# Designs tried in a protein design chat: VHH binders against Citrate synthase (ctsA). Part 50

Target 1, 373 residues: Citrate synthase (ctsA), of Heyndrickxia coagulans (Weizmannia coagulans) (p27660)
Amino acid sequence: MVNTNQFIPGLEGVIASETKISFLDTVNSEIVIKGYDLLALSKTKGYLDIVHLLLEGTIPNEAEKQHLEETLKQEYDVPDEIIQVLSLLPKTAHPMDALRTGVSVLASFDTELLNREHSTNLKRAYQLLGKIPNIVANSYHILHSEEPVQPLQDLSYSANFLYMITGKKPTELEEKIFDRSLVLYSEHELPNSTFTARVIASTLSDLYGALTGAVASLKGHLHGGANEAVMEMLQDAQTVEGFKHLLHDKLSKKEKIMGFGHRVYMKKMDPRAAMMKEALKELSAVNGDDLLLQMCEAGEQIMREEKGLFPNLDYYAAPVYWKLGIPIPLYTPIFFSSRTVGLCAHVMEQHENNRIFRPRVLYTGARNLRVED
Below, E stands for the ipSAE of ESMFold2; O stands for the ipSAE of OpenDDE; V2 stands for 0.75 times the mean of E and O plus 0.25 times the DockQ between their complexes.

## First folded at step 21 (VHH; framework vhh_7b2m_4)

Design s3 (from r1 with G35A D61N; at its last look DockQ between E and O 0.56; V2 from the best seeds 0.00; counts 0 for: pae E 3.6 > 2, unsure alone 60.9 < 65)
Fold by OpenDDE, look of step 21:
Structure s3 (fold): chain B 373 residues (1-373), chain A 122 residues (1-122)
Amino acid sequence: as target 1 above (373 residues)
Amino acid sequence: EVQLVESGGGLVQAGGSLRLSCAASGFTFSTNAVAWYRQAPGKQRVVVASITSGGYTYYSNSVKGRFTISRDNAKNTVYLQMNSLKPEDTAVYYCATRYTTWSPGEYSFDSWGQGTQVTVSS
């Protein structure tokens, strides 16, 4: 029983929400999504399957999947005003900030913003799933003074997303791997961004507000920023030996190494990381270059030996995205895009069974101070 | 100078098997990935199989389950075991080694051999 009068830093171990959406079973190394193991699903199912599972409660058949994809395709376009707003941002802005702004602006175009009915929220979820990839991709293009890329209707959801980023139609392998990454990022119980979304939603605020808050949360380097940090380290190191040196140097300085460890998994390997490592192997093979793989493996070994830490999903996602031609600043935005479906599911559930979050504090500040008249 | 010399090609009946070899020189073979490509008449050159320095492999969908790529670092040689050959496998097969740039998505094989002809009769 949690002592409600005890301060629990970071809410570690505290059960904050009741949910039917997801559960991290660390004992069995499972990520439970609506009763299925996401890791098992990731072997045979794609992102849209997960979307359907999380929002509709079932794995789709082929017809349902096709219908879902068609539905999303209809939502690819964003209001011109979004592009205009993004164009007003300074070129030094980070794409996560652009994404935050973009998602926020979308709320103003919803004519039923105050309607929180399930069917209405579900429609919003699909709209967001359709539009957020566009915002993510084109935020980068706009910030780099490039022309926005228009979505291609003849591509799959994932292929189009990758296309919009790179400007090139992906190969089958690239599409597959990218889609897999979206699956793996889709849902993860109650991380900070999801909790934030629920907290916001608990005021009966709208779905856009909740997601906007989630973007802000995910931007933090302790949450979503690890992808970028990992790739930056790799890029700085340039070689296997360089990476070894870099890691040892950081460790000697007691600096945190991004891409390793996890609050939930502790000193266990994130099972998603292993899957993304396999993706890296495939891309390394097909492209004829395994330098990043070798570097990552060396780093993995060092961190295991020196700190007993294991890679998380971000550690291997970073080099995968690099090989896919994805700019580093879009790693976190892509993470958010993928997580959109989970966030929407949580917000919807919160709206349907709502209790406002209102915690108290252990006050350690000054008391009895008075202003002299 | 990087040299890649393919051998083992020839004429084979459908359902038959061939083993291609590629002898590599002029670079550190053990630290580089190598690949087999093929080019059919009137078609683009496409990757068939690849293997990293660490031994991780890739296969195109068309050959998966039928072809096996392997390497012998002591001999600086890469092999392609081709089983259950089909007429569609008819092509010139090329060996290639790794080229890398530190740019997103800019990785490829290069330094092609002269190729070896594989013909599968129906």
Scores: ipSAE 0.182, ipTM 0.665, lowest interface PAE 1.6, mean pLDDT 93
Fold by ESMFold2, look of step 21:
Structure s3 (fold): chain B 373 residues (1-373), chain A 122 residues (1-122)
Amino acid sequence: as target 1 above (373 residues)
Amino acid sequence: EVQLVESGGGLVQAGGSLRLSCAASGFTFSTNAVAWYRQAPGKQRVVVASITSGGYTYYSNSVKGRFTISRDNAKNTVYLQMNSLKPEDTAVYYCATRYTTWSPGEYSFDSWGQGTQVTVSS
């Protein structure tokens, strides 16, 4: 007797993993991170607090945070070979492709690559967290024939990252806002990139390979780049009236509009978006230019009134990144940099209680064809 | 043509008050942010306060709590109310406006007034 299994396209509704890391709670309207509401964390905690929570299991005390900061500072620099490899890429390469290549090459420098013990993977996670911001920022500079920007010893993790991107030391306000964006992007249950990472990890392949696959997945148009798309729409529209017309045109054509809607926050503005909207107001006042804010507020109103849809994080993070001096092509790489901690946590969890993913197919092709001659 | 005209400067005793005005010609303030800068003798021009088209404000630490920036879009004018003036507030005060540029992180003001002198004695 032939066994058959139900075909579930796209794995819709399939519960593929058990996890203690995070959960999108649609019933209680929460993004749960290690038992905490992400919104509650984001009000008072910084990115390194989230790193410690996801990798070590607890929100750090001050001594633990200081130790973590010292550990990460030792990992900011990348092997010169990474710079050499990135320099060989065509100048037309996308920063996500450069990021993928850089992460992949890091594996070759790991002298304990076959050791997947918890403590060794934890050290790798901290190495990746230290080095990925450098790869992101400086691959962009290399691709644009600009000098790399080296990290500084007197800057925090988030300030150094923004500094390497822009070449300018951030103000306290800019650092605070950028750090918050990293917190808000840090972990989000089981998106395709996290699932890809767990699939690779399930073969007992290494953490670098899992993250390389996650970068490739996140580059896919149906997964990443919503914040880039939001900023591109704003730039194309140029004015408040231009943006209103752009949105009405897309609505009349039944096109999906990036920056709106969220699985958890379906009936209200994403609270993460609200935090970034306040950041945009602050930056607009300091910057002396609130056109982007006016455009975004007009779009928010149109989408609420016409479709009952509300801004998600990407809608307001995009203009915030613009105000911080971040080029649009780096929005997705920064998203990945933030998500690195969540990806590492997921790979470690998979390695420590593993079962290989090995699905089947529903065969719909030809049968019984003959080979001639 | 975009033109900005400052007025309201003068000589005042320490602890006193002045109100500066910045009137626009050739465009309307309703879509533009406006900032006040000052330049003391031998010093660089520095921002004092700014106000967005939507009314959100910024103040430098040296003037916060003493100066208030406001706008009257019907009169196409921005004001800087300066209270509790100190001798270190002595400077030429300039208003400036900005047009949105479509380059990341740009914050340069691109139209300036002629300046108005504020002198605080004693």
Scores: ipSAE 0.270, ipTM 0.632, lowest interface PAE 3.6, mean pLDDT 89
ESMFold2 (binder alone), look of step 21: mean pLDDT 78; pTM 0.779

Design s4 (from r7 with E107S; at its last look DockQ between E and O 0.36; V2 from the best seeds 0.00; counts 0 for: pae E 6.0 > 2, unsure alone 64.9 < 65)
Fold by ESMFold2, look of step 21:
Structure s4 (fold): chain B 373 residues (1-373), chain A 121 residues (1-121)
Amino acid sequence: as target 1 above (373 residues)
Amino acid sequence: EVQLVESGGGLVQAGGSLRLSCAASGFTFSTNAVGWYRQAPGKQRVVVASITSGGYTYYSDSVKGRFTISRDNAKNTVYLQMNSLKPEDTAVYYCATRYTTWSPGYSFDSWGQGTQVTVSS
C-alpha cells in the first residue's frame, strides 16, 4: 500500500462530523442526547419528549407536548398512492424494502423539495414521524394480504403505532414498554445509517432521499436486524436447553452472536438492555409465561462465561417485542421508525452547516496500460 | 394432546380450606406457565392465580393472602391452596396453561374440565 497511515478501512475511529445532537461517551459510559444522559431521560420521559428535544431543542412542557401530539396526529394518514405502490410489491418483499419504497415515494408529494429552510425541514420531519409508523405497520399487512389498520384518535402516538401493527388496542403497560423502546432506539451518534443520511444530505439532496438511503443502510446485514436475529435464534431454539445448545454450537463455529457487546458498555450489561429485561419480566408475569426470559437469562450467562460479553439493547428488546405481539420482520422497521427523529435532526444539522463528504481512495490497480487502435 | 385434569374440589364451610390439584400431560410442563381461573354461576370466567415456569406468581386481589399457587415440575402438577374460604369463592375452578404454536402475543389457550368448589355460609 502507498500510504497506509491515511487509509482507515471502514473509517473506524474517524471523526467525520461535528454535532450538537448526540455523543457516545466511552470514557464516562454515557449516551448523551442534546446534553442529557439517555438513560436518565428514558426513566421519566416518553418518545414525544425526545422528539421535541431533538427537533425543537428542549424537553417540552405539557402544553408543548400536547401541541406536538396533535401535530403528529394530523400526519398519521398516508396518501392512497403510497398504499397502491406498496400493493404492487411481490408478497415476498421484506418490510424494510416496503419502507424504503414508501419513504422514497413521499418525496413526490412534497411541492417544496428545493426549500431546505429550517422550518420547512421541520415540517417534513413531523410528516415523516407521523407517516412512517403507518407505512411500517400497513406495508406488513399488505404484504400478508391483510386489511390495513387505521389509527384511532383516542390513542397516543406509541399506542397507535403498536395498534396499527397488532390490530389490538394495547394495555397501559404494553404502551409504556413500547414507548420506552422508542426512546431507547431514538438516537445513537453516527451509526452507518445516520452517516449515510448525512452523506446524502451533504450534497444538498432532500430529507426523504437521505432517509431512503438510511433505510437501505439499516437493512444491511452488518448494520440492522440484530433484534430480528436475536428473536430468530430464540424461536429456532424453542426451549432453554435448545438455546444453550444453539449458542454453544455458534461459539464452536466462531460465529458472531447478535445481541451482545456495545462500544460504550464493554464490561457490563447495557443499562438499556437492563431496562428491557425488566420489561420482559413484567410482561412475562402478566401473561404467565417466562420461557423467553429463562432462555435469555441462560444465554446471558453462557456469553458472560464463555466470551466475557454482555447483552446490548437488542438482546432484550427482541423478546419484549415478541411479547407485545410484534412480528419479527417489523423489528428493524420499528427501529428505523424510532430513529427517524434522530435522522431528521442530523439531516437538518447537516443542511444548516454543510460540507460535502468527498473522501479519496488508495489506488491499488494497474497503471500506464495502453489503448491500441 | 394437551390434557389438564383438576381435582380436590368439594363442599366446605366458610373459613375452611381446600387444596386443588391439576395434573398436566401432552406438553412440556416445566417450560409453560399454568394458572387457575374460576367461574361463579352466572358470571364470566376470571383469573384467580398463575405461576410462570420460573416460579413468579400472580394473584387476583380477591384471593391475595388467602390462596397460594405452587407447582411441582417433577410431577407435572400445579396446586392451589385455598385457605379462609368464603361463600363468594364458590365457583367452578379451571386449570389453564399456555400451549401455543410460537406466534406473537402469548395468552392462556388450554383449559381443564373444571372442579366445583362450594363454600357454605
Scores: ipSAE 0.017, ipTM 0.343, lowest interface PAE 6.0, mean pLDDT 88
Fold by OpenDDE, look of step 21:
Structure s4 (fold): chain B 373 residues (1-373), chain A 121 residues (1-121)
Amino acid sequence: as target 1 above (373 residues)
Amino acid sequence: EVQLVESGGGLVQAGGSLRLSCAASGFTFSTNAVGWYRQAPGKQRVVVASITSGGYTYYSDSVKGRFTISRDNAKNTVYLQMNSLKPEDTAVYYCATRYTTWSPGYSFDSWGQGTQVTVSS
């Protein structure tokens, strides 16, 4: 019987939710999603397959996948008011904040906001999956005084998303790799943003509110911001030797190295990182240089030797996104976009079987203070 | 000045083999990735295969299992072994390298003049 009276910092190891959605099997190094290993799926399945699996409970056949894609394509457009609101943001705003605002504003356009029926939430989830890529991409453009990019209906979901970011139609390889990244970011049991979403949802608040909270959570550098930090380190270092020096310097100062370690995987490598490393190898070859790959490999070795830490998904996702021409500030927003389907699934499940989260505290503050009359 | 000089192209029957070579000069070959592109008439130039300085390779789906890219750093040369050639492989083949590292996106920025490969049915 877990002593309910024990303070567990960060809720480490605490079982907080019952779910049929996902499980991180650290023993077998599997990411279980609806009964499948996500890593295995990522080899042959795309993001829309994962979307269907998480929201509909099954891997789609070709017809179902096509229907899903068509459904999402119909949802690419966002209200003009979203663009207007984003245009009002200071140019110094981070795209994650823009995304937070955008997602929040979308709630105001939902005429059935308080309806939490499964079918309604499902529809809402698809709407969000359609619109969030637009908000992500165009938040960046708007903040940089660029014209918003319109979605292309003739591209795949992932290709269009990447297109909206870069303004260029992606190659087949770029599309494939980007889609793979979306698959890998799609779901991961109960990280802070998902937990936050469930906490918010547990009040029977709407899906938009839950996602808005999740955006805020994911923005934290201890959660979603690691991919940006990694790429910034790489840029600062410029060379393999520079990166070695940078890492040793940081380690000597007892600074945390972003892109390494994971609360769940602990002393094991994030299996997703390995997949993204392979993507980096491919892009390094076709990109014309492998400097980033060499830097990353050197860093990986140093961290293994010095700290016994392994790269997480963000460590290799960062240079991959760089190779794809994605600006650094959009790494985390893209992560959120990908995670949208998982978040929706969790919120939906929470709404269907709800118990409000209401933890207690170990109070360490003052007692018996009185106002002197 | 970066120079890439392709050789080894020609006419071959379907099912045949060719080996392309690219002699590179004007840059540090061993530290740069190199690749092969091809452009068929009326089509866009597309990547066929590439190899990093570390020896990691990429192949387009259309050539996987048939083509092999390799490099000899001592000779500053990259090779493309093309086996089981098909008529659809007919194109001008270009050798490529990249100098710019710290820019987003992927593309080679230096090209050879190209060598014609024709596969007859």
Scores: ipSAE 0.268, ipTM 0.696, lowest interface PAE 1.4, mean pLDDT 93
ESMFold2 (binder alone), look of step 21: mean pLDDT 80; pTM 0.797

Design s5 (from r7 with G35S D61N; at its last fold request DockQ between E and O 0.39; V2 from the best seeds 0.00; counts 0 for: pae E 2.6 > 2, unsure alone 61.9 < 65)
Fold by ESMFold2, fold request of step 25:
Structure s5 (fold): chain B 373 residues (1-373), chain A 121 residues (1-121)
Amino acid sequence: as target 1 above (373 residues)
Amino acid sequence: EVQLVESGGGLVQAGGSLRLSCAASGFTFSTNAVSWYRQAPGKQRVVVASITSGGYTYYSNSVKGRFTISRDNAKNTVYLQMNSLKPEDTAVYYCATRYTTWSPGYEFDSWGQGTQVTVSS
């Protein structure tokens, strides 16, 4: 018997899972990753340090990091069949749809798919971490009638990812900034896509299926794409004065403005946004073109003064990705690629202490209708 | 037409100081980022220091703490103060600026002719 006072639409505030992985500490304004402050990690650690922390439980020493890097390097290539399947997609397909398809096909190449033991799932997680950047970058190239870009043996994980996207080896600064963005996007408690992954995992379905569902969830209009929307506004505006006009016009029409505010009440700029603003300053200085920086600073001022709102991570990550040469349609797929490690950790945790989700409904429809001859 | 003119190069003993200037004509520095690059014999050009229109400064690790970039908007000039010079700082130093926008590359629109800095052991 269901109880109407237990009905929580959208599961708002429902504690659905136990986790050792992460939480949003809104009291202390901290994103906790395996006991560490994400912002503290992002100052001195790279994405592979986060990978080891989330999957192996500790920040790696030098030997462990070297072993992890070699393990991932062995997994960069995808089966040729993935490239062939992606080549069959209509050229109008969105990169998130191509990513979903690619991740789904990977499951067919796993000969141990029914084995959910920790060691086997950990191996899958490393395979996904290696292969998803290839799928992300090369699905874009295939959809644009360009030849796939193969990974290089002498590039780090993050440098290879950016290289596969742009076709050009990144500078040391570009690699550092891109790697930092992957750290900042890597894990965020229980967003819709992570919850979807845990729901699928709770049926004892496989890691690939859980990630396939997570891609589908992240593509949803109410979940992903805010960084794409920010960059689209900047491109539409073209100039500092154009952007000021665009923002004032949206404010006068009470339209939603992406890139500002945080779901948790915030009295200041998202600290992750502050780190990406610094990255934008660095790229603008060495690139010699600081127009996007000037535009973003003007917009920040307007929104603070007019609405008391502050930039979130996507507001400054978007122009950083533009400066790195990343096509706008890849912003969400790159976000997913960064989140892959967190998703894998969550699915593994769910498999290792599982309870299937068994929600009920409050039935409000017709009853006792007759089925007649 | 934009012209960038470097000056202040020369021969200096290790531990010494030198101040490079980059003066612009036909272009206003105060609205754009300006960079100093250097090129040692047989090497590619590398960035040394940059300054944005808003005054944010960037330094390569090899010069951080020893070099200071600054701008004088009244003179339309950008400076590179080089202190504690080392033999490895020996190179041709170039200033560069960019006014092409909405492109992610590192293509600078104008370069100076370069000024030689030689640091003797």
Scores: ipSAE 0.395, ipTM 0.767, lowest interface PAE 2.6, mean pLDDT 90
Fold by OpenDDE, look of step 21:
Structure s5 (fold): chain B 373 residues (1-373), chain A 121 residues (1-121)
Amino acid sequence: as target 1 above (373 residues)
Amino acid sequence: EVQLVESGGGLVQAGGSLRLSCAASGFTFSTNAVSWYRQAPGKQRVVVASITSGGYTYYSNSVKGRFTISRDNAKNTVYLQMNSLKPEDTAVYYCATRYTTWSPGYEFDSWGQGTQVTVSS
């Protein structure tokens, strides 16, 4: 039993929530979502299957999946006001900030904002799942003085999302790999952004507020920003030898290497990383260039040897997204988009069985100060 | 100058076999992946097979189990062994490589002139 009177920095190891949604089984190297291993599911199931599982509690049959996709397609459009608001942002704004703003603004269009009933939240979740990809993609276009891209109804959910980003219809392989990445990012127990969402939700605040807070959390380079940092690091290095040198230099300076390690997995490999590595291999072959793969493999080896650390999902997701033609600033927003379904599930669960989060502090500040007359 | 030269194409009967070769020059071959594409009349150019410098391979679904891509770094050559050929495999086959990594997407930097493969019924 954790002594509740003891300060636990970062809440490491603290059980903060009871949930039926997800569990990271580090012993068996499983990511459990609603009773299934996400890794096993990722081999045969797509993102919409995961959406249905997390929100409806079951893996969908074909009819259910089709219905879900149709439902989401109806929600692709965003209010013009969202585009207008995004257009007002400085061009130097990061897409994550744009996303934060976009999600926040959406709340103002919800006529049932204060309704936290399961059915209402569920509907809201689907709306968000439909609209957030649009906000993500078009935030980038707008910030770069490009015309917003309209969604294509004839594409799959994932294909349309990628299309809206790149302006090109993806190949079957690209679609498959991108969809897989969405699956892998969909849910991961109680990371900082999910915890933040639950904390906000615990005040019985609305789902939009919870997600807005989650966006802010995920933006942090210690959380969602790792994928961008990895790709930037690779770009800076330019070659395999350059990357080796870069890593050794950083290590000598005791700098944190992004894309390695995990708070939960510790000195174990993130099983999601292995899957994305395979995707990188495929895309490397298709692209006619495997330099990024070679660099990543070299980095992986160095970090294993020097620090005993293993790559996380972001490490291999970054070059995959690069090969898919995705701009670096959208890596984290895409991560959030994928995580939307998990966040919604957690918020919904919190609303249905709520206890407000109210921790205490170890006070280390001044005492007995007085105002001088 | 990067050069890719395809050879080995020709006319073959259905069920037959061909072996295409792509001779590469003008870049560091051992560090680059090479891909085979094909373009049938009136159709888009599509990837058939690819091989990375590390030996990882990719095949399109239409050729899986029938085609094999391989490379000989000493000869700067990539091969495409095509077995159990079908009329649907009739196309101009192109060799492609990318020698720059630092642009996103699937753009290739260099193409060969192509070699015609015709499979008769």
Scores: ipSAE 0.446, ipTM 0.788, lowest interface PAE 1.0, mean pLDDT 93
ESMFold2, look of step 21: ipSAE 0.278; ipTM 0.649
ESMFold2 (binder alone), look of step 21: mean pLDDT 79; pTM 0.793
ESMFold2, fold request of step 25: ipSAE 0.218, 0.156; ipTM 0.619, 0.603
ESMFold2 (binder alone), fold request of step 25: mean pLDDT 79, 80, 79; pTM 0.796, 0.799, 0.795
OpenDDE, fold request of step 25: ipSAE 0.390, 0.377, 0.386; ipTM 0.688, 0.686, 0.696

